VH-VL binders against Probable septum site-determining protein MinC (minC). Designs and how they scored, part 13

Target 1, 220 residues: Probable septum site-determining protein MinC (minC), of Prochlorococcus marinus subsp. pastoris (q7v2x8)
Amino acid sequence: MKLILRGIANEFIKSFSFKNFEIDQNFFDKLITKEAPAAANLITENEKINSYELAKLKLILEKHFIKLSNIYSNNRETVLSGKSLKINSTFLKIKDLENQLPLDPSYLKKDILHKGTVRSGDRISSNGDLFIIGDVNPGAIISANNNVYVWGKLFGIAFAGKNGNKNASVASLYLNPLQLRICEIVAIGPKEKPKGQHPEIAILEDNKIIIKPYFLNQNL
Key: E = the ipSAE of ESMFold2; O = the ipSAE of OpenDDE; V2 = 0.75 times the mean of E and O plus 0.25 times the DockQ between their complexes.

## First folded at step 8 (VH-VL; framework fv_cosibelimab)

Design k3 (from f1 with light chain S31R)
Fold by ESMFold2-Fast, scan of step 8:
Structure k3 (fold): chain C 220 residues (1-220), chain A 120 residues (1-120), chain B 112 residues (1-112)
Amino acid sequence: as target 1 above (220 residues)
Amino acid sequence: EVQLVQSGAEVKKPGSSVKVSCKASGGTFSSYIISWVRQAPGQGLEWMGEIIPIFGTAYYAQKFQGRVTITADESTSTAYMELSSLRSEDTAVYYCAREGYGSGYYFDYWGQGTLVTVSS
Amino acid sequence: NFMLTQPHSVSESPGKTVTISCTRSSGSIARNYVQWYQQRPGSAPTTVIYRDNQRPSGVPDRFSGSIDSSSNSASLTISGLKTEDEADYYCQSYDSSNLDYVFGGGTKLTVL
């Protein structure tokens, strides 16, 4: 799950779980303002969050002058928990939850290098480039504000340029994703498997996602 | 400048309820969290619960859930603590205390205290 | 839930230094901020230390706070003791898991 904070000069995305309910005090110290509460949106996938757990999160945020304003979840019980606390709560399919993430995050841009398989149900997000050394399985979602590079096979969902960068790309040693997205443009996976095991790159060209072989000296 | 002024001492019978008030002056009431802390004669401090007026959120210590109700009236800058089903062991001085947002959970100002005596 | 344990009483002569400990029963003392409150007879508590080691305006620099992770304790140190320092001292922390404020049992400081 992710907590997206708004109502300050900058926006932040914080990934967390309820396994340890304590949230980083240093993170919240940066968000305190004197004028008005910052706003937060909670985005969660299939996680079941009960009303007690949600009320605890709400209270911790409020003690830091943050209003938990919206909940977006693919779990109907979590949505009901939110509604019971009078929080605007909306059921969304997993594919639509990505649309709730900020396109222009304000915290430090950093590249992420992930080693290992990204499995069904896993989600990895980067504010810079995302580098995966491993395979991305069906049901996994990977995203980056800039480029997505998979040094392995891509079978899941990949989202590049989520901050509005139209020059962003998705590249893989075997590009066969369920879905590709670059900025606001979405392409459902290719009808035909890639011929051979050679790198391919997806880019935006004339407002369409185009897939082509990656060659030496390719300008990206 | 900043003061928390509480209502006067009360003597109550077992089984009754008591409602103590805490009026904030010299500061912006809605910019702070108000807690209630009690102290039995010769004993230590015990937190009962809090209210965050700007959000309308009240939260109570587990020991007092079901017996305590904390409310706030922003128009009069007054917080209230009502304790029901009083027992002799509820005899204590009851304090209201102020907490700033993001303060690290400390009380910067305290009311003068209200003595509640429960006797039959 | 955790408990904060303080000595029941401490005593020292005027001009000397005294230290009052506050030991956390479970979880790290450093996990949450520790505050210290002074309560003179017949009075409401007042803050002498907040956020482990910070002093409010008007509190003399003779008062200081510290955290010792090896003993899982916080300490309030008062140097140059004065008779006006006679009071009960309470440490306090926050239990983020249960959203509760936890107070120590209090320490009675006697100056001479």
Scores: ipSAE 0.534, ipTM 0.828, lowest interface PAE 1.5, mean pLDDT 83

Design k4 (from f1 with heavy chain G56D, light chain S31K)
Fold by ESMFold2-Fast, scan of step 8:
Structure k4 (fold): chain C 220 residues (1-220), chain A 120 residues (1-120), chain B 112 residues (1-112)
Amino acid sequence: as target 1 above (220 residues)
Amino acid sequence: EVQLVQSGAEVKKPGSSVKVSCKASGGTFSSYIISWVRQAPGQGLEWMGEIIPIFDTAYYAQKFQGRVTITADESTSTAYMELSSLRSEDTAVYYCAREGYGSGYYFDYWGQGTLVTVSS
Amino acid sequence: NFMLTQPHSVSESPGKTVTISCTRSSGSIAKNYVQWYQQRPGSAPTTVIYRDNQRPSGVPDRFSGSIDSSSNSASLTISGLKTEDEADYYCQSYDSSNLDYVFGGGTKLTVL
């Protein structure tokens, strides 16, 4: 069984398993949100969880400001236990349960999609690719282990390949950042502002950040 | 300033029920867990149960299961503890106490206490 | 399903230091946080130590808490004793297996 935590404001995905529903107090101290409860989905395969055990899990999570929002299980008795506690509970076959889990036990590969403006003072970090639908204002910092894609204007600081991926890139509809970084290589923003609105991509070549137009049919 | 204000002292007959209130002020009521703890004359502290108002979840100590009911009214920022089938052994001061989420099970503020006397 | 055991009473002179122990009967004392509450006659309890060794704002630095895994106990230490320190002191922890708050039996501190 796995418990997937989803936060408010920023999506935290943390996969963990319980043994006898024991919870380490120190584990949850860093995950508590202030404005609204974090949401959690419980995913079990063939494990039977009775209503008493499930109620205890629900209480422990709630004492840490976490709402047990959904149960997905291949065990019909576990689904009935969830429904008896008024938790949204769905029976799923094993193959369909896989779609509720992160691709691997580590969320380090997770891509993030952010919709909206990233304002001065905001920071967004991804362990995979980072996709922004919106503008990134001066004073904002965005980062990713792989690629950074901004479907909007980039005026802030962008960092791609932060865990050493030299093939990482930063692309935007209007690329005018205060600073770009790919791996350990840093480039300060261009002297002249872009003359037109067309997509550009920054890549690392010969240990230098190069900016060029991005064309979908570049290999044709 | 945070304050928990409880209802006044009560005298009850054996077999009856009592309902004690705890009104919270300062801070948002729904952001905290409220517990009830009692103390018989000359004895120690005993936890009875808790309510998490935002989730409408109440949980009770095994000794009081089936005899205690804890509720909350977010519109008045008030928690209630109702104890039924009263016995002379239930004579005690009843306290409400506040706990923050993820605090490590720490009570940061306590009500002034409500004396409940059960006698014939 | 564990108990916290405290001495029934302790006494000491003004200006001296006292230590009150709180021993857990089963499971590690370090598994769950320990709090300490002070209760004067006719008053509600107030917190003097939380999360093993932290002081709330307004509590003098004369109050300190510690954990000793070898004796499976927590301790409340009060230095520079004053007459206003006379009170009952209760330790409290949480039984995560039974989802229950556990209080010690209380220690009466007398300053003579």
Scores: ipSAE 0.508, ipTM 0.819, lowest interface PAE 1.9, mean pLDDT 83

Design k5 (from f1 with light chain R51K)
Fold by ESMFold2-Fast, scan of step 8:
Structure k5 (fold): chain C 220 residues (1-220), chain A 120 residues (1-120), chain B 112 residues (1-112)
Amino acid sequence: as target 1 above (220 residues)
Amino acid sequence: EVQLVQSGAEVKKPGSSVKVSCKASGGTFSSYIISWVRQAPGQGLEWMGEIIPIFGTAYYAQKFQGRVTITADESTSTAYMELSSLRSEDTAVYYCAREGYGSGYYFDYWGQGTLVTVSS
Amino acid sequence: NFMLTQPHSVSESPGKTVTISCTRSSGSIASNYVQWYQQRPGSAPTTVIYKDNQRPSGVPDRFSGSIDSSSNSASLTISGLKTEDEADYYCQSYDSSNLDYVFGGGTKLTVL
């Protein structure tokens, strides 16, 4: 059983039990928003959840400004319990339940902004975009599920689109990496140094990593 | 600034029903949970139930299930508590109390109370 | 479900310190926040402590709250006791299993 929260700064996949019902009060205190209710989806496999247990979960979520929006389950009685509470509830076979999980491997804070030099041996990973204000030295590794932006010099290894996003890019004020990777495509850094200090962007086009100038002169 | 103002005292006969109101001011009504708590003469505080206006969800203490109905009107920022099948044991001061979302189940403001007397 | 047990009454002289306990009958006292309410005769309750140990604006620092997991209890401590502190005090917590608010039976504080 998994509870997937959306529409909040911190997203997570949570497992819980109704036999001894408890939800961490301190955890919910960190996730609530007062501007609009956050949404939650409940995914269960073969667990039978009756309407009383489900109503208890619904109430505690609402007391934390969270709406229980959808239920997906391979248990028909659990689906019926959800429908009795007027929650959108869908029966799915176990193999199809995985399609209701997030495409991203985790529901952590998506974008990361790092200020400062990323040194040899350092590793930084983001589940969204990664923004670096500083240089990425040789021996450093940076990665993102979406785009990588280096507002500085990139000499290390950069991975963009780690989760299959073919539209991901790597951009830097000085793009001279040891290795670039977008999705499954790898490019080894150029043998010669770039002629000038100008921003470049690497994109995936026809299964090739293409590097092009972001601007044509020193005026940016 | 923030006030919960309740309706006036009532005298009711056994078997009748009573409906008490609680008008909120000085804040956004839909941003809060409203509970009803009663206190019989010389007795302690007893929680009866709550309403979460933005979700339209009401929940009641087991002891009052089937006799109490709590509603809210967001346009007038007013919550209501209706108690049916009144008995002499229901003679009490009835309070509304306000709770913020994720507050740790804390009542930050209380109404002044409404005395309901059940007698023949 | 669980109960919160308080002493029926406590008394102490002005200027002294008094402590009122609130013991949870089952489950951990630390599982849910504990609040403390003060009620004078003829008045609605007012909060003196919320979230175990926090004070609302206007509540003097003489009032403090604490949790003791080993005795499974919460305590309200009032130092520098004043005659105006004479009131009934109620602890309150939340029963996550039944989704109910639980009040202690109340403690009558007499300042002699």
Scores: ipSAE 0.548, ipTM 0.829, lowest interface PAE 1.3, mean pLDDT 83

## First folded at step 10 (VH-VL; framework fv_cosibelimab)

Design m1 (from j7 with heavy chain G27Y; at its last look DockQ between E and O 0.59; V2 from the best seeds 0.68)
Fold by OpenDDE, look of step 10:
Structure m1 (fold): chain C 220 residues (1-220), chain A 120 residues (1-120), chain B 112 residues (1-112)
Amino acid sequence: as target 1 above (220 residues)
Amino acid sequence: EVQLVQSGAEVKKPGSSVKVSCKASGYTFSSYIISWVRQAPGQGLEWMGEIIPIFGTAYYAQKFQGRVTITADESTSTAYMELSSLRSEDTAVYYCAREPYGSGYYFDYWGQGTLVTVSS
Amino acid sequence: NFMLTQPHSVSESPGKTVTISCTRSSGSIASNYVQWYQQRPGSAPTTVIYRDNQRPSGVPDRFSGSIDSSSNSASLTISGLKTEDEADYYCQSYDSSNLDYVFGGGTKLTVL
């Protein structure tokens, strides 16, 4: 099992794995956070948890000022147990459980800053965020496990969320890509776009790529 | 200054119920857990149950399940313990105690205690 | 489930050092923190040690707590014993298996 702790603004705090019957001081220490009160999501894979065990976990979390907010599991009995306790519980296939996990912090530390024009035939890939200060010309391909930022004109192909992060985005001062990809979803940019620099961001919504004006205050 | 002030002594008959109050002051009520602990004359301390005010969750020792009810009123910063079907063995001093969240499950402040005497 | 066992009574002269033991019947004593409470006659308990060896503000440094995994016990040590230290002392821990707070039977400390 995994617990994902989040702050009141749903910001990621920490995550850790544990076993049902290994609830001791070490487990309690893992629950300690400076961002209390907090919320927790429980992710279980191929684990059956009855209502009693889940209630115990719920109480322990609450005793640490943590609300058990969501349960994600591929075990139907676990989901039913969660529902019986009035916890938001969702059945997911194993492949979809992975999408509930936060990005590996090691990936976040692998950000790339590229200064200059990305030319046709060039490929740049980041295991974290990708920052481009310059233009991405047609025929260029840029990708990132997380977000793509192009502080210039994006005319090439951009791929965000390589590791399945559905919250990944592609932002640019002038967003006119040949092709956008976020996770498994692909979109083709319009052939004609007004001239002028207007920051835009592409995100996933309802399994579709949508483009909207980029407002820093909403994303920072 | 943190204070837990409990209601006064009670004399009850067997089979009746008693409700003891614990008024908290000097701190944010919802930021701490309240437990109830009793002590029979000449005996040790016995944990009865707890309430987590912010979540409204109560949990009871197995010995008292079905007979004890612990509640909290955030508007008045007051916790309550109601014990029903009283017996002579329930004669004791009842304490409320404050527990910090995630602190290692200890009590840092105690009420002054409430004597409950059960006699026919 | 586990119990915590304490000696019924201990006695010592002023200025000396006394140790009160608290033995856990099952599971490791180190699995959960141990607390100690002081109760003077006719008074409510007060916390003197929490989280095995932490001392609350206002508690003299004469009071100390320790854990011994080999004997599966916790100990409260009071150095420089004073007459005001005469009281009942209770150890307490938490049983995560049944979510119960467990108290020892208490130890009466007499200052001779």
Scores: ipSAE 0.867, ipTM 0.953, lowest interface PAE 0.5, mean pLDDT 92
Fold by ESMFold2, look of step 10:
Structure m1 (fold): chain C 220 residues (1-220), chain A 120 residues (1-120), chain B 112 residues (1-112)
Amino acid sequence: as target 1 above (220 residues)
Amino acid sequence: EVQLVQSGAEVKKPGSSVKVSCKASGYTFSSYIISWVRQAPGQGLEWMGEIIPIFGTAYYAQKFQGRVTITADESTSTAYMELSSLRSEDTAVYYCAREPYGSGYYFDYWGQGTLVTVSS
Amino acid sequence: NFMLTQPHSVSESPGKTVTISCTRSSGSIASNYVQWYQQRPGSAPTTVIYRDNQRPSGVPDRFSGSIDSSSNSASLTISGLKTEDEADYYCQSYDSSNLDYVFGGGTKLTVL
């Protein structure tokens, strides 16, 4: 069996599985949440659960300030048991039970930290910032919704701000890319190698990609 | 300050019923669980059942199932325990006790107790 | 379900340390938290330890609780014993199988 806990605004808090009504201190500890009060949905697959077992679960949840709001099951006796307790209970086929699983915020990782060289033919894409500790070789493509930082030499293609963030930047210890893209603006990399031994940053300025020296003294 | 004040002592005949009240003050009544615990003269503590006022759920120890009814009135911040078909063995002090939600399953405040004496 | 067994009585002199045991008959003592209640003669119980070893506000730090899994028991320890500590002491734990609160039989502490 699986419990899905949500807060007062229907926001996802957590989910977890349990079996054979192994309701012990470990189970109780999973119910503790900073977002109390909460509501729970019970999802069961191929499990026959009687009204006594559901009543026990309902009481334990209530003692933790959690309302058992819905039961979803592909077992008709389990649904009937829930209805006998006046709990909203819905029969669903196995395929439809999967639609009751929430999207957990942890599934939407934003920033990526990559340690090592990005080799020719590799693609790395971040939904936030992308941090590379290493070199980005020719033939590699790296991209991010926000900023790209390369603690190393950037020779490949870098694409920052790919969801329209015009304030995105590409920074590297040795900025010599084949191509830069920030938001919708594309530039071919410099024809000449960087002359200095200092970090550089590419930004949008007046709808143009501008490369400047990058110094950390801009922060206080 | 949290306080649980119970109704006064009662003398009852066998076969009758008793209803003990527990008036809560100093906290939000619906934010806690109320249990009832009794203690026969010279004996230990015995849990009878509970009410979860915000959900309206009552649950009773198996020994008392069918004889005990626990209710709550949020408008007066009062819990009630009614015990029916009284016997002389039901002579005891009856306590209400408050339980916080969550793991631990313990009582943090107790009422002063109500002595119920069943004649015979 | 399980029982919680306590010694019937314990005595000790003022200023000394006393330990009251609470042994669980079946299943692990660690399955649910153990609480301790103090009941002075003619008074309602009051909580002195909850969740094995936590003290409510106003309970002196000379009261402590512990769990010993090898003997399947909990202990209440009172150091610096005072005459006002003379009372009955009950341990309690929750029975998850029967949804019931189990109390020990109680221990009369006498301060000589």
Scores: ipSAE 0.556, ipTM 0.831, lowest interface PAE 1.9, mean pLDDT 86
ESMFold2 (binder alone), look of step 10: mean pLDDT 94; pTM 0.951

Design m2 (from j7 with light chain Y94F; at its last look DockQ between E and O 0.37; V2 from the best seeds 0.00; counts 0 for: pae E 3.1 > 2)
Fold by OpenDDE, look of step 10:
Structure m2 (fold): chain C 220 residues (1-220), chain A 120 residues (1-120), chain B 112 residues (1-112)
Amino acid sequence: as target 1 above (220 residues)
Amino acid sequence: EVQLVQSGAEVKKPGSSVKVSCKASGGTFSSYIISWVRQAPGQGLEWMGEIIPIFGTAYYAQKFQGRVTITADESTSTAYMELSSLRSEDTAVYYCAREPYGSGYYFDYWGQGTLVTVSS
Amino acid sequence: NFMLTQPHSVSESPGKTVTISCTRSSGSIASNYVQWYQQRPGSAPTTVIYRDNQRPSGVPDRFSGSIDSSSNSASLTISGLKTEDEADYYCQSFDSSNLDYVFGGGTKLTVL
């Protein structure tokens, strides 16, 4: 069995394996996190777990300020046990358990959609992609582990690729940021930019931030 | 200063029910677990059950299952313990106790206790 | 399921050192933390040791806790005994098998 701990914003905290519901001090120590409250996903492979054992685990997690949010298993009885406890439980084939970690699509995407203007002093950060429908004003800071998309004017500071993703990008209908950062590379926007609006994308190329017109990839 | 203030003493007849309250102050109520522990006259401490307010989860010792109900009101930072079908053996001082999450399952603060006397 | 066994009573003179034992009947004493509570006559319990050997703020360093795996027991040691230390002391642990909080029977400490 494997537990994946995540924060309330679905950020990854840690994961660990355990066997036979060995609940002792060692197990409790593994549950300790600075991120409180937290959520946990249980992944089981070829393990039949009854409702009593799951209830015990659920309670122990809650006693550590952790919500058991999801159960993924290739055992139908385990899934039924989880459902009986009103825990979101999903049956998956072994191949899906092995190849899709984390298995929760919501945790994989970790995308944020923000609608509205991001004003000076505001900060928005995503552990996945960040989508903003609106303007990002000067003094605002937006960031994402992956890509930043601003369906408006970008005048603030944008940081893409927080986790070192060199393929991360910053795109906007009007790209005129005070500062751009992709991974460790930083670029400062020009003081003067034409008033004409057209979509642009900033990417890393040869360890430099380059800005080019944004076109949809036709190779998809 | 953290305080757990319990309701006053109760005198009950056999077969009746009692509900004791425990109001917490000096901290964030939803950041702790509240347990109930009783002590019969001249006897030791006995754990009855607990409530995890933020999750609304209650758990009871086997001895009291079906007879005890523990609840919490986050809006008033108050926990409740109701014991039904009272017997003379239930005469005891009842304590609420606070447990920090992930603390190693210890109680850091106790209420002053509530004496419940069951007599015909 | 396990029980915690304590001596019924212990006595010692002021200034001396006293040790109260707490023996677990089954499973390892090290599997779960042991706590100690002090209860003076007519008062609610107060925590004096948690997580085997940790002292809460306000508890004198005269109080110490230890674990002995060989005897499967925990011990509360009070050095420099004072008259104010006269009280009942309870050990407590957690049973992960049934999620029960287990208390010892308590030890009455008399300061002579």
Scores: ipSAE 0.856, ipTM 0.949, lowest interface PAE 0.6, mean pLDDT 92
Fold by ESMFold2, look of step 10:
Structure m2 (fold): chain C 220 residues (1-220), chain A 120 residues (1-120), chain B 112 residues (1-112)
Amino acid sequence: as target 1 above (220 residues)
Amino acid sequence: EVQLVQSGAEVKKPGSSVKVSCKASGGTFSSYIISWVRQAPGQGLEWMGEIIPIFGTAYYAQKFQGRVTITADESTSTAYMELSSLRSEDTAVYYCAREPYGSGYYFDYWGQGTLVTVSS
Amino acid sequence: NFMLTQPHSVSESPGKTVTISCTRSSGSIASNYVQWYQQRPGSAPTTVIYRDNQRPSGVPDRFSGSIDSSSNSASLTISGLKTEDEADYYCQSFDSSNLDYVFGGGTKLTVL
């Protein structure tokens, strides 16, 4: 069996093989990478895997903050087991397991405007700027190559400048995220909740994330 | 600075249920993994189960499967453990404990404990 | 499931060194990290060692952990023993085959 780990921005991080659900500290250590994984796809060939075994794998991945997003298998029982756990599961022949969706449209720079709440389990990724008119709930992950703007409350995870843009920023009307990331710099949410009613913006200064008041007329 | 504050002691009859609360503070609750561990008088520690609030997933030790229900309320930053069909051997101190985010598998912060006494 | 076996009690004088063992019954002790918890009477446990040999912030250097593959055991060592170290100590490891947190039976440390 093979796990494909992807990050918050859906970027490939790592893949590795494992056998027989011999899941020990060696397996767990493979889940620890420089770029924290957020999602995984399971690819299996000629293996019958029951729902009990998949549920164990799902739990272990969740303990590492990794969502088991997809199962691809040429075994129909494995696909049925995944579907019984409400995991997106697809039957594919061996050829298609090897060459599934290899293309990455990340070259196409597109700004995204999203109207509505981004709910737990939702992930929105922009190849340009990302504009949210609404709240970003805990468990939601939003990312952009450039700036992230939330016209609402930001409680989830936000990643700006994912392609290396150090000038990227994250702004919201209530900036209280689980995690902020700008380029390679990560900040965990603050100890104390925001007390003000002003919009705030997070930027990089001197290789540190700093938070400032942000007024609506600050177009650049 | 992370704190876990549990509900007060309870006295219960055999066959009834108990629900213990665990309120978290000092961080973002949805990033907590909360376990429940009990300790009978004069005995060791016994893991019961956990909840991963960001995924809404609860997992239980086989011994307690079918008797324990673990839930969380993100709006109040509170986890709950309910144990049903109580017996006298369920008399114990019940702790909630936080597992560190990621590859934790250990508990770094513990609640103060809740004594549940089951007697007829 | 595997079991973690600890001595029921140990005692030693202030200033001396004590070692508490934790032996795994089946499978390798190195398969999963071993943690150590201290529990004083009437109090909740606190972590003194995690990931075999790491100390949380605030835990004195005189606490150390080790793994011995040949005896399939982990050890907690407390040097410069103080009366405040008198407590119950539990080892713990994760059982990934059964998705369970396994604790040792506990060791009562008495400082005479």
Scores: ipSAE 0.399, ipTM 0.742, lowest interface PAE 3.1, mean pLDDT 85
ESMFold2 (binder alone), look of step 10: mean pLDDT 92; pTM 0.942

